# VHH binders against 5'-methylthioadenosine/S-adenosylhomocysteine nucleosidase (mtnN), part 5

Target 1, 252 residues: 5'-methylthioadenosine/S-adenosylhomocysteine nucleosidase (mtnN), of Buchnera aphidicola subsp. Baizongia pistaciae (q89aq7)
Amino acid sequence: MKKEIKKNYRIGIIAALQQEVQILFNKLKNYKINKISNITFYIGNIHNIHVVLAKSGVGKVFSGITCALLLQKYKVKFIINIGSAGSLNKNLKPGSIIIPTNVCYHDVNLTAFGYSIGQIKNCPKTFLSNTLMLKLTEKYLFENKIKYQKKLMISGDIFIDTCEKKSLLKKRFPKAIAVDMEAAAIAHVCYQFNIPILIIKSISDSSDINAADNFKYFINLASKNSSLVTINVLQTLFKNTKNILFDNNNRC

## First folded at step 21 (VHH; from a2 with S103T)

Design d1
Fold by OpenDDE, look of step 22:
Structure d1 (fold): chain B 252 residues (1-252), chain A 122 residues (1-122)
Amino acid sequence: as target 1 above (252 residues)
Amino acid sequence: EVQLLESGGGEVQPGGSLRLSCAASGFTFSSYYMSWYRQAPGKQREWVSVISSGGSTNYAESVKGRFTISRDNAKNTLYLQMSSLRAEDTAVYYCTSHYDLSTGEVYDYDYWGQGTLVTVKP
């Protein structure tokens, strides 16, 4: 058995909620726990991969801070955002898996200044997931016959729990398949620091009148699916050293 | 091959009752959350009810107290007992599973049955 060479760089994994990090936490070995401004960092190893797992809290600011800390304090070289999301697609139901190709804000509007809806000043219209990492993830999913969707995801500091809100989002972002409250902020930070990001989410609700109830009921399932995909993709990522190269074209 | 076969729909008067069934095959039924959805004419599909493998249930607010979801794992069948039916309950009702990666099972969890039509009218 070829001894897996321990990588010298760390992977950051970010989720908002305890439920979303718990499964990965349970897999951590030789871990240390640090708390910074109500953000919890779990530093350890998963399958001999150095990982810093972070529970960020909900929303753009918490997730942004968390990501920045992962990058600057913990010097992670790759970010994975995991957890739950609301569905904007009729074919995505609780438990479904998504790996967004790109992400943008839905609660940003600088159109008055000529920007696209969701676009931040001096930023691309959307933030891209790392192409190589996506391909590797897709390979895993394909080989294991796990169905998934790979399209735009949108984020904002709004929990979508009405048909009206949902409809508005779908109108503004017709290509978006899911909505959360963290991914765009994380991707934005990654963009600023030129760090690759991968997003792995599972659906917790349908972003309608039943969203809150569904979320509460399915958060564990969504967390489980997202986490397990993540664990398995980590192995895939580190299978070949050459496959762990950074794609500098992670910007759109 | 995954199959979900809904049945039990029909026409009923307001205040009436119906019992829907969903026969599942092609996956380990007992291991998964199962839900009922419905789609009314001209409206989006909406979640109605869910039941876990352990029997924990949840309902949309619009059907709470009127609908009861249940399952028979031995028969691989999901049920929806509907009572006090209203005109707004008119829809095609669909059964579906929720994928759980921890089961280790791979199946077409995106599969939707043809549904069963429930019409509530005088």
Scores: ipSAE 0.884, ipTM 0.945, lowest interface PAE 0.5, mean pLDDT 94
Fold by OpenDDE, last read:
Structure d1 (fold): chain B 252 residues (1-252), chain A 122 residues (1-122)
Amino acid sequence: as target 1 above (252 residues)
Amino acid sequence: EVQLLESGGGEVQPGGSLRLSCAASGFTFSSYYMSWYRQAPGKQREWVSVISSGGSTNYAESVKGRFTISRDNAKNTLYLQMSSLRAEDTAVYYCTSHYDLSTGEVYDYDYWGQGTLVTVKP
């Protein structure tokens, strides 16, 4: 089903950490700040785009609540999840850009009931990024000769900081290229409310023994890259098109 | 065209020292974080050390106190001074940059050189 989003619609942007939202916040004009249960919402404009920027906190529950609030309280029409992620692919290193095509949980297992690993009851195996927005993002990246990967991303309430954990994830999700703690939850909420989602991440670590150290060191770089891509994507999406038609492909 | 040419590898005895170099070209070297990685036989590539454009450094726990990363921006060269080498340090060592979109520069940041082999052998 195709839907139209108006240029004046609010876009929700979600990241877990202050570092991940800071750059966008710095670009935010005429902003208001609301805080709900350790979730900070920044309501304003970025380049005349109505934006609600949200610092969700870490993990599925915070990100899920945040997304739900964006959708229901602030009535955003599109969600962009940004920030950092751990690499599950040898070709991805800190600073690398990824735009996942789909996302699922890695810490969900209902296989005893016939579901695929990572699949929630009455949900698809994976939650899809909006195809149109993904294509537009790719166009931007391509035109600017920015290297990126677009594959499965996985999420869970586990920080991956050992080779053993990483190996297990790779075994269970061999197509996954990155792991975080929020994206699947956000996508899940979007799915429930039939709202399109785009995920733009930059790698902060390699999900191994050095993950924590690398994360701490590279979080600013990853945040920067993710944020700048997001800003440019927003401009690309809304500068050249008054109204954007998108597919609700998660409902198929 | 991006090039990263690692050199300085060789065979050394445990406790020995070795200095690796990485000659970079095809991008503004001074603008980017640079890291050393290594890959031992049969193991996954692992991060070793990083240095920022401003000279801030960080190290893997396994090499802290033994390795020193440095850079010469005038020469577009990254260095890794290794001391107190151990058998477990045996690996192919790679240098790489970390992409920073804020630079506005376009280059193949995914590029990996051929690496330089370090063998710590009694």
Scores: ipSAE 0.925, ipTM 0.966, lowest interface PAE 0.4, mean pLDDT 94
Fold by OpenDDE, last read:
Structure d1 (fold): chain B 252 residues (1-252), chain A 122 residues (1-122)
Amino acid sequence: as target 1 above (252 residues)
Amino acid sequence: EVQLLESGGGEVQPGGSLRLSCAASGFTFSSYYMSWYRQAPGKQREWVSVISSGGSTNYAESVKGRFTISRDNAKNTLYLQMSSLRAEDTAVYYCTSHYDLSTGEVYDYDYWGQGTLVTVKP
């Protein structure tokens, strides 16, 4: 067991939409708001923990930029990606909670060069969520008897709103349980900077013909569930991850 | 223990009507979004309709104007009034809840009932 390191540090929380950050924002105290290129950063405290909450906007580029800024400008030590996702699993419905173990792009294809589908050059096949953070989150969920899934999530700059698109994704990524538009980009940035990431999502739709309608209807519910899980595990994460955050040999 | 018991299914002619019921127990029914889903033979389960705790409703495009979702919180029952039924409405219909962590209640929100079969045949 490693010696406990007493450090004060900032946590980055990132979601794409206002609905997805609103609940966290409402919990934020002593906050300052900064806007950079249509990205909103809320700098404050939750449970006396320094948090930078970021509304990134939709898609890989916005989320990637946002994450990079969280890491480089605001010097956060780990990232929590929250918000909504579309289901690729029949057992996941709007409101369901997921904590992906890993994430990759579904709109990347370098197979012509020998890479796996979804794999970026000189990157792993998938980007991993931090194992310790996952375990801590799982413990919370378990202790509170909250059902969840922890498998592969995939991301891309495509809103999945047809059975055809969904089927294609399931074919290419049979282990994927959910799809969003940001998580892989965020995880990729975290990987590049060797920063741990945790992903906490709730399902908003089933990535089918009804996806748009369901998304609009359930985005608040999904946002709520994702946010509340995050709020409830934040202190645990803060207290129990200090050792890994300040270890130069750790990788997300 | 969560229970969702769908009923009211049966065989009906095109253009006919059916009223489905879902009796819920094992959780505070009135606190949650409730949806109807259906699964046709050889197809994936699809969302049909949802009703919030406050009574707001939404429908799949394929059933808009024909189906009406409602709830009786006093009876812990969800309903789906189906009219102008079509052959493509043939499916097993399921009801389900959507978990809201803000309620503070913990229950098996992933539970699915056995469903009720609706067959629309000439």
Scores: ipSAE 0.925, ipTM 0.964, lowest interface PAE 0.4, mean pLDDT 95
Fold by ESMFold2, look of step 22:
Structure d1 (fold): chain B 252 residues (1-252), chain A 122 residues (1-122)
Amino acid sequence: as target 1 above (252 residues)
Amino acid sequence: EVQLLESGGGEVQPGGSLRLSCAASGFTFSSYYMSWYRQAPGKQREWVSVISSGGSTNYAESVKGRFTISRDNAKNTLYLQMSSLRAEDTAVYYCTSHYDLSTGEVYDYDYWGQGTLVTVKP
C-alpha cells in the first residue's frame, strides 16, 4: 500500500567531500556513523525522511562504489547527488545553481563502434534525472525566484583547469553547461539498478586556469547552496509523501 | 532592484595605478562574496578577484601582487586598487555578487552593470 511505501522510503544523498556533506550532516537527527572501507555513511533523519548521507571521495570509481553500497546495503529508493561543479557556461558564476536534466561521461569514447561520444555500450546517450523530482525542485526554485540552469552536465576523472581542455569539452558537448567528477557515474549506477536520481550542484569555478584556486575558495559557498536547495526539496517531498513518486513509466 | 555602478576607469601609462569603485544597492551588500571580472576587446569575460563577506580575498594569477580588492560595508562599496598596470590589463571591469542562499534574500544575482573601461597605453 502507499502508506507502507512511505514507511520504507529511504533517500541516499551522495557528495564527494566533507564540505559538500557537512550542512546536511548538521541537519541529521538521531544519526549514526558507519564506515565501509574509507567511505563514510551518516544514517538519520532530515524533516522526518530517513536519509543515508554518504561522503564518497572524488571521482567515478569512489562515487560508483558508494552509490552501489547505498542501493544494496541501505536499500535506498532514491539518490540525490549534491556538491560542486565547474562551469562551462559564461553566465554561471560561483554560487549559481544547476539541476541537470541529464548527464553523461566526457571521458568515454566508443564512437569507433557507432556510439555517441560519452556513451557506453548498452546505455542511453545520456542518463536522465527523474522528471517528477526535477519538477518538484523547479517548483521550489520558482516560488523563491532562484535562478538555475537545467541542461546537460558531463562527468569525468579529470579536473578541468585549462582553456584547451575546456574548449575541447565545449566542442564535443555543446549542450553541456557544467562539469564534475561524479554525477554521470552515480547516474550510471542508478540506471543499472533502475533507481531514480536527482542532481543538485552549485558552481565552484569556471574550469579555467584559475579553477583550482576558485574551487578551494568557493567550495564552502557552493556546498552551502547545493545543500540548502536539497534540504528544501526534502521538506517539499515530506509534505507530499502520500503520492506515489515512482511508477514503471517514469523509470530511467 | 539590484544595481552595481562601476567607476574609476580611465587611461593610464604602463606601470601606473588606478582605483576602481563599485557602488552596490538592492541587496544586503555585507552578506555576500563580491568579485571583479574584466573583459578585454575580443575576449571572454574573466574573473579577476574576490572578497568574501568576512574579508578573505583571492586573486587570479595574472594580477596577484599588483591588484588589491577591498570593501567598505558601511558605504556598500567594493574597490579594486590596481598598480603596476600593463597593456594586457586593458579591459572593461565589472563587479558582481555571488549568491548565498543562507541569507534568505532574493535578488537578481545575475545582474551585470555597464562596467568601467580601463585603458593602459601600449
Scores: ipSAE 0.762, ipTM 0.907, lowest interface PAE 1.0, mean pLDDT 89
Fold by OpenDDE, look of step 21:
Structure d1 (fold): chain B 252 residues (1-252), chain A 122 residues (1-122)
Amino acid sequence: as target 1 above (252 residues)
Amino acid sequence: EVQLLESGGGEVQPGGSLRLSCAASGFTFSSYYMSWYRQAPGKQREWVSVISSGGSTNYAESVKGRFTISRDNAKNTLYLQMSSLRAEDTAVYYCTSHYDLSTGEVYDYDYWGQGTLVTVKP
């Protein structure tokens, strides 16, 4: 079902780490801060767009809780997941930009019950990013001649820091281009509540033996790139009211 | 058009030294993080070292204390001083930039040079 969205709806932006939300926070106007447990919410405006920015913490549970709170407490109508990811593709290096088309868990296995690897019971094999939002983001990136990749990303509560772990993921998910610890959980919650999601990530490491060092060194760069793309896509979303349509059928 | 031209590779004995250079063009070199990568035969490409625009450096554990990354922004050149070379350092070495959207510059940041071969053998 496609719905026209009013101009005054709130957008939720969610990232795990302070570095990943900092740039957006710096752009936030007339903001209030609310903390629920260990989750920090920044409520304000970016370029006259109502935004709730959330620092979730690391991992599926924190990101899931955060997303649910954004949806139910703050009544956001659209979720953007931003931040860093590890590369599973030789052509993606720190600073590279990705906008995944879909996301799934890599640490879920219900194959014993006939499900695909990464698939949760009573859920699709993968959770889809909103098609329209992706197209708008692609248009921005294309017009600005910014290179990017859009394919499957996988998520789990495992930091990938060995070649062995990386190889296993690539074997199980040969189409996956990146790995993080939050996106699938966020998308899962969005799916459950029938809310569209967009994922904008930048690479921080190569998910190998040097992953931890690279992450520490490049997290600011990755955060910067992800955040700036996000800011620019927000502007695109609100440029023309006639373009603000959401497809809620992205559940396959 | 982006160009990265690596040079300085060659054959060296274990314990020897080499200095690699990467001549960069087609983007504002001084504004970006620059890294060295290497790929050994039959292995995946691996990160070796990085240097920021401000000169901050980081190294893979395998080369820490032996390799030194540096840059000359006036010459648009990246360097890798290699010392105490080992057989396991044998690889094609590549130079690459890391894109920063905040620069406002658009260039082919996915570009990789042809690399330069380093062979460490007795």
Scores: ipSAE 0.901, ipTM 0.953, lowest interface PAE 0.5, mean pLDDT 94

Design d1
Fold by OpenDDE, fold request of step 23:
Structure d1 (fold): chain B 252 residues (1-252), chain A 122 residues (1-122)
Amino acid sequence: as target 1 above (252 residues)
Amino acid sequence: EVQLLESGGGEVQPGGSLRLSCAASGFTFSSYYMSWYRQAPGKQREWVSVISSGGSTNYAESVKGRFTISRDNAKNTLYLQMSSLRAEDTAVYYCTSHYDLSTGEVYDYDYWGQGTLVTVKP
C-alpha cells in the first residue's frame, strides 16, 4: 500500500477585483494580509487547506505579476482563476457559469510572422486548463445539476462594450464563449512555470453596448457564483490532484 | 419545470404605451434577479432591464426614462411598462432569470420563454 504521502501544499486563487475575492476572503481562517505594490495577498486556509488568495488588479500585467508571485514567492502548486467574464455566447447570461477548457489572447497578433491570431511567439495557440481539475469540477457541477459551459475563453486588455468589438472577436475566435482581461495572462504564466490552472468564471455582462452597466450591476452575482463553485470544489481538487502536482513530467 | 410566459405585446403607434407581463413558474421567483431582453428582426438579443429580488432596477440606456421594470412576487410576475415607444423598440421581448448559486435551488436557469412581440408602427 503506497503510503499516500499527505503532502501539504498551497493553492493559489486569483481574481482581479475586490468583489471577486470577497466571498473567499470571508471564508479564510487565520489569515494574513500582504501587499506588494497594489496587489493584495490573503494568506490563510479554507477547510484546512492552505490558500493564498490574491487580488491582482485588472489586466494582463497585474494578473501576470500576481500569478508569478503566487508561484515563486508563495510556492502554490496550482492556480484557480475566478471572477467575472463577458459573454460571447447567446446561451450565456449574467450569472451563468463557465469553466473554460482553454484560453488565449485576443489582443495579440503575430500573424505577420506565421502565428495564429492570439498566439504568442514560442507558445501554444491556446493555454490549456488542467484536464483532471476540469473533470473534477464538472463532476461537482453535474452532481449538483448546475448548468455550465466549457469552451474557449479569450482575454485581452480591452473591455468589450460595443457590438462592433464583440462581433470582431466572434469572427476571429468563433469558438470562444467568453471574454475577460486576465485569464490568458494567468494561464500563460502557469504555462511558463509548468503549473496547472483551473478557470472558474461567471458571466457579468454580454460584451455589448450595455456591458459596462451590466458589469456594475451583476459583478456581485457573478463573483458569488464563481466563488461558491470554487469553494465547493476546493477540497475535491486538493485531495485528488496531489499525484499530478508532484510529478515533474506533467505538462500544463 | 421552469416556465416563463410573456404576454402583453401588440402593435402600437410611436409614442404609445404597452405593458408586458411575464408569468414565472418552476422556481422561487422572488429569490432571483429578473431581466427583460429583446430581439429585433435580424439583430442579436439585447438586454433591456433588470430588477433584483429587493427591487433594485437598472435599464439599458436606450430605454432609460421610458421603460419601467417591476415585479409582483406574490404573483410570480415580472412587468415591463413601456412608454414613448419608438420604431426601434420593435422586437420580441423575453424575460429570464439570473442564476444565483447561493440560493441552493436547482432549476433550469437557461430557460427562455417564447417571448411576446411588440411592433411599433406609424
Scores: ipSAE 0.922, ipTM 0.963, lowest interface PAE 0.4, mean pLDDT 95
Fold by ESMFold2, look of step 21:
Structure d1 (fold): chain B 252 residues (1-252), chain A 122 residues (1-122)
Amino acid sequence: as target 1 above (252 residues)
Amino acid sequence: EVQLLESGGGEVQPGGSLRLSCAASGFTFSSYYMSWYRQAPGKQREWVSVISSGGSTNYAESVKGRFTISRDNAKNTLYLQMSSLRAEDTAVYYCTSHYDLSTGEVYDYDYWGQGTLVTVKP
């Protein structure tokens, strides 16, 4: 039996840092707080949508554990990953909006075994964002004249802060426009459990020698932008729930 | 229509000083983080300095201690005071805003003007 999202679907929203979750936390109504180890879960409602908001910690392992808990303990049916990213594209400055169509690792190399650079054994070359939620997000952005990019984003457990590291990533992943430390791991978990994912990021730095300082300076701006896009996507989803169906075969 | 009009560039000897200005219109200047970027011949545009809507500043390591960013919200003008100039500072300098969705304002935040050329002679 199919159920309307207003009544039955829980949405998991995950980011690494308190700054990245704070605005969404401020919008939660009738919420509970639950901590498991150093991971914090905020359970409540945003725009009458049941939400579990999680602060995971930085990196692939923390975000992977958090995502698995969202799926298995809290039984969420859709994941939204938010937060900040470093730019690999010369025209992306802090504050810019990214909604990646796909993600992959940049710190995986199994080419000795015939896989593509960034590809995990028995996984696709890239993990895809959910097509229906991408269309919904693009509708909101277009109607509000908000500019964005939707190409490949790459993830790894390395903060990219030198021209050499940046240049190497651009050679290996010429289609990538941004880099973070969580999205591919979260998407990987979602792939394993056949759960749709949407990724909404904002640029905090340019992945160069100034990246760490710019990240510290711009993290609140990037967090604000990614959070506000997310809040409006949730509102759009609430208005359109009768016309949107999700199932385990809708991965495109 | 957004306009960002950079001025104040010119030719100087190493160790010299220049003051760049950016006259802004077409958006609520005081609400946004504002930055200077620069582009040297054959290189990509790179960040130089930023000032927040509240007046806090930050600088690229290559210019820290030599450049000072400031803003005059009453005149919608961004400034960059440049001192101890080096040959490596030769570039076209651009000002720009950083998108902030919380303002609710719609404008062309990806606009780039013509910039102003700073040449530090070898």
Scores: ipSAE 0.771, ipTM 0.909, lowest interface PAE 1.0, mean pLDDT 89
Fold by OpenDDE, fold request of step 23:
Structure d1 (fold): chain B 252 residues (1-252), chain A 122 residues (1-122)
Amino acid sequence: as target 1 above (252 residues)
Amino acid sequence: EVQLLESGGGEVQPGGSLRLSCAASGFTFSSYYMSWYRQAPGKQREWVSVISSGGSTNYAESVKGRFTISRDNAKNTLYLQMSSLRAEDTAVYYCTSHYDLSTGEVYDYDYWGQGTLVTVKP
């Protein structure tokens, strides 16, 4: 009987804004706070699971740095990216839940060199969320009768607040259902280090002329929904992903 | 079963006023943010106004100062008082809820009613 080595490991949870991390922070026990280059790390436990919660700041660079630090400094085994996003789909409104299957940049263009729009050199067209983690999350959502969408999400260092910008994104990425400023960067870092990622977002706005106002008003709701899904699925993820997490480490 | 029934639409002259109502059922109305949206012919649906369970409100810039959102939780009804109506306000108006997982309630939060038509013309 292969003694299932109860391997204790750390999970990284990353969001850009204080509102987006606040609910998880409130659940964190025995925590320590560490600040690096205006990035805040909360090291503690949720449901007796070791968690490093990180407030990254907005945009690709902050989120990328934060993710790299979670992986290299704190040695987390997988990443959950949480928080808010803008809708690119008419069926998604503030408060709606999404768990993207994959993510790519919308502000990257190397087409001159034969790459697809949004594709970085020597990278896949899109970065994939971990299949097992998605399935586990979907199971939770289904069992609790929570509606959600799982499709492409796109990211860039542009806040989408006009119909023109939105239309352009929809044209370039017709399968994309949501847009943010961090997820692709985080997923990219995870890809580079061969670390699984799960993305759980809630909609804050419709990426149109009212995006800024809606964001300000609905950020708390979006943050709450994203956080609660994360909290509720965390134990399931922790228990059921051990095999995939430690098999990958032996390949390095 | 979730139901949202919008009413109060009609034809009005520019500068006129209308009051829209949305009767909600099938979920705990008082627990959720409620919004008005509108869709003009040939245009995408756009957000108009929102009201929280606590009564905080926000408005699209295009309707700010002219529209007032309110709610009667006892009647499970959302309202939109429209004044100084303009031609560009012509649209089908919809009400909708915003899902909050903290309530623990399960309901079809993606539900949209049939809407009510507002036509502003001379």
Scores: ipSAE 0.923, ipTM 0.964, lowest interface PAE 0.4, mean pLDDT 95
Fold by ESMFold2, last read:
Structure d1 (fold): chain B 252 residues (1-252), chain A 122 residues (1-122)
Amino acid sequence: as target 1 above (252 residues)
Amino acid sequence: EVQLLESGGGEVQPGGSLRLSCAASGFTFSSYYMSWYRQAPGKQREWVSVISSGGSTNYAESVKGRFTISRDNAKNTLYLQMSSLRAEDTAVYYCTSHYDLSTGEVYDYDYWGQGTLVTVKP
C-alpha cells in the first residue's frame, strides 16, 4: 500500500508577533486564515509542505494555548518555534542565529521541593529539541557557512532589560546563551503530547538597558533571519520526506 | 578576509568633538546593518549606535543628541561623529556588521577589529 506521506505531515510554526510571522506568511501558498480568540492561524503550504503558521501573542500562556490548538485542532506532526531572543552571551549580537538544544523556564523555582532551578514537577530538568531536526538544521547551516550557536535557551514572562536581571539569569543558568518568552512553554506542551520541536531564533537585543529600543529596531532583521533558516529547513524536510517515501517503497 | 579598521580616536577635552571612521572590506558593506560598540576599561562591550543598509539610524540613550552615525557605501566606510564628549565616553570604539541571511553572502560577521581609543580628559 502506497500513501502520499508528505500530504499526511502537518508542521506547526509558532511565533509571537506579526513581524516574526510575516515572512513565512508571504511564502504561504493556497492559504486560509482562521482566528480563534486573538490567535491567528494561517493554513497553507511552503515548499509543498502543509504548514499551519500561528501568531500566538507574547508569553507562556498565549504560546502554550496556541501550541495545544495546533496539536489538537490541526493535528500537527511537529512544531517549529521561531522569532527573536535576547542575548545572554557577549558573542551574540543582533542578527545572530541560535538553535537551542534544550530550553527551560527561568521563572520557575521549585528547589524547596528538591527540583532543579527552572524545573517543573514531573518534567525533565530541560525540554529537549528533536535531535534529528537539530542535526538536519545544523547540516544546512554548516554547509552554507552560516554561523550559529546551540545550547540552553531560557523562557519566562519577563522582558530582560537590565544588567541586574541579566546577571541573575546568567548565575542561575550559566549554560544559557539566550532568553525569550515563549520557547519553554511551547516545548513543555510538545513534551506532554510527544511531539517533536525545533527552535530557531535570532538575536534582537542584548538583554541590557538598551534592550527595548534594540528590540524595536532589530526585530525585522531577527525575524528575517529566523524565518529564512526555517524556510530552508522546510525545503530540506520536503527533500528528506521524498527520500523516505522512496526508501520505504523500494521494490526489488 | 573580513577587515574592519577603526580610526579617528584620540585625546579630547570634555565638551570636545571627534569623528571616528571604520574602513570595511571582505564583505558587501552596503548590504548590512552596521553598528558602533564601545568598551570602557573594566566593562563589557556595549552597543552605541546602528545604521541600516537603507540609512535608518538608532542610538543608545546615553549618546542620543551627541553622536551621529553615518555611512558612505561608495567608500565602504562607517562614521561616528561624536560631540559634547563626556568622561563616560572614554572607551575603545569598534565597528561591526549584523548578519543578514537574505544577502546569501558568506563572511565572518563575528569579526571584531582592534578598535580606536577615545580618551576624554577628566
Scores: ipSAE 0.771, ipTM 0.901, lowest interface PAE 0.9, mean pLDDT 89
Fold by ESMFold2, fold request of step 23:
Structure d1 (fold): chain B 252 residues (1-252), chain A 122 residues (1-122)
Amino acid sequence: as target 1 above (252 residues)
Amino acid sequence: EVQLLESGGGEVQPGGSLRLSCAASGFTFSSYYMSWYRQAPGKQREWVSVISSGGSTNYAESVKGRFTISRDNAKNTLYLQMSSLRAEDTAVYYCTSHYDLSTGEVYDYDYWGQGTLVTVKP
């Protein structure tokens, strides 16, 4: 089913770390801060769009809880997951932009019971990003000659920092170009609640022996790039709200 | 159009030194993080070192203490001073920029030059 975007809808924006939310926080107008456990919510407006910005903490559980709270407590209608990712592809250096078309777990293995690697029972093989939000983002990037990749990204509660771990993931998920620790969990929650998701990441490291040092060094650059793409997507959404219908890809 | 012209490579004995240069044009060099990468035969291109627009540096573990990255923004030039060279340092060396959307500049930040070959003799 398609849903019309309205200017009074709340958009939930999730990242794990303060560096990943800071630029969006600085753009919030008339904001309030609310904490639930160690999760921080910033409620306000960016470009006259109602936004709830959340700093979730790292990993599947923190991001899953945060997403559920955004959906149930703050009644957000759309989720944008932002932040950084490690590269699994040689063409992706720090600062590169990714808008994944789909995500799945890399640390789920129910193949003994006939499921695909990364697949949870009663879930699709991968969780899809919303097609209309992807097209909106691609239009902005194309018009501004900003290069990006759109492919599979995988998530798990493991920071990938060795050649062995990286090689294993590339073997098991040959279509994956990037890895993070949050996106699949957030997409999974959105799937369960039939809420559209858009994922915008920027590369902070190459998922190799230098990954931790690169992450620390490049996190601010990656956060800046993912945030700026997101800000421009919000601007475009505000200008075109009456002309955009969301098709809910989560239900298939 | 973007150009990145690497030079300074050559053959050296183990323990020797080389200084690589990268002449950059077609973008506002001083605004961007700049890196050296290298690619050994049969291997993927790997990161070596980075220097930010403000001069902050970082290094791959394999080269720490032996390599020094620097930049001269007035000359649009990136440098890599290599010392205590080893056989595993044999590779084609490339420089590159890291895109920063906040500059508002449009250029081909995925551009790779020809590189400069460093060969450390057995």
Scores: ipSAE 0.777, ipTM 0.909, lowest interface PAE 0.9, mean pLDDT 90

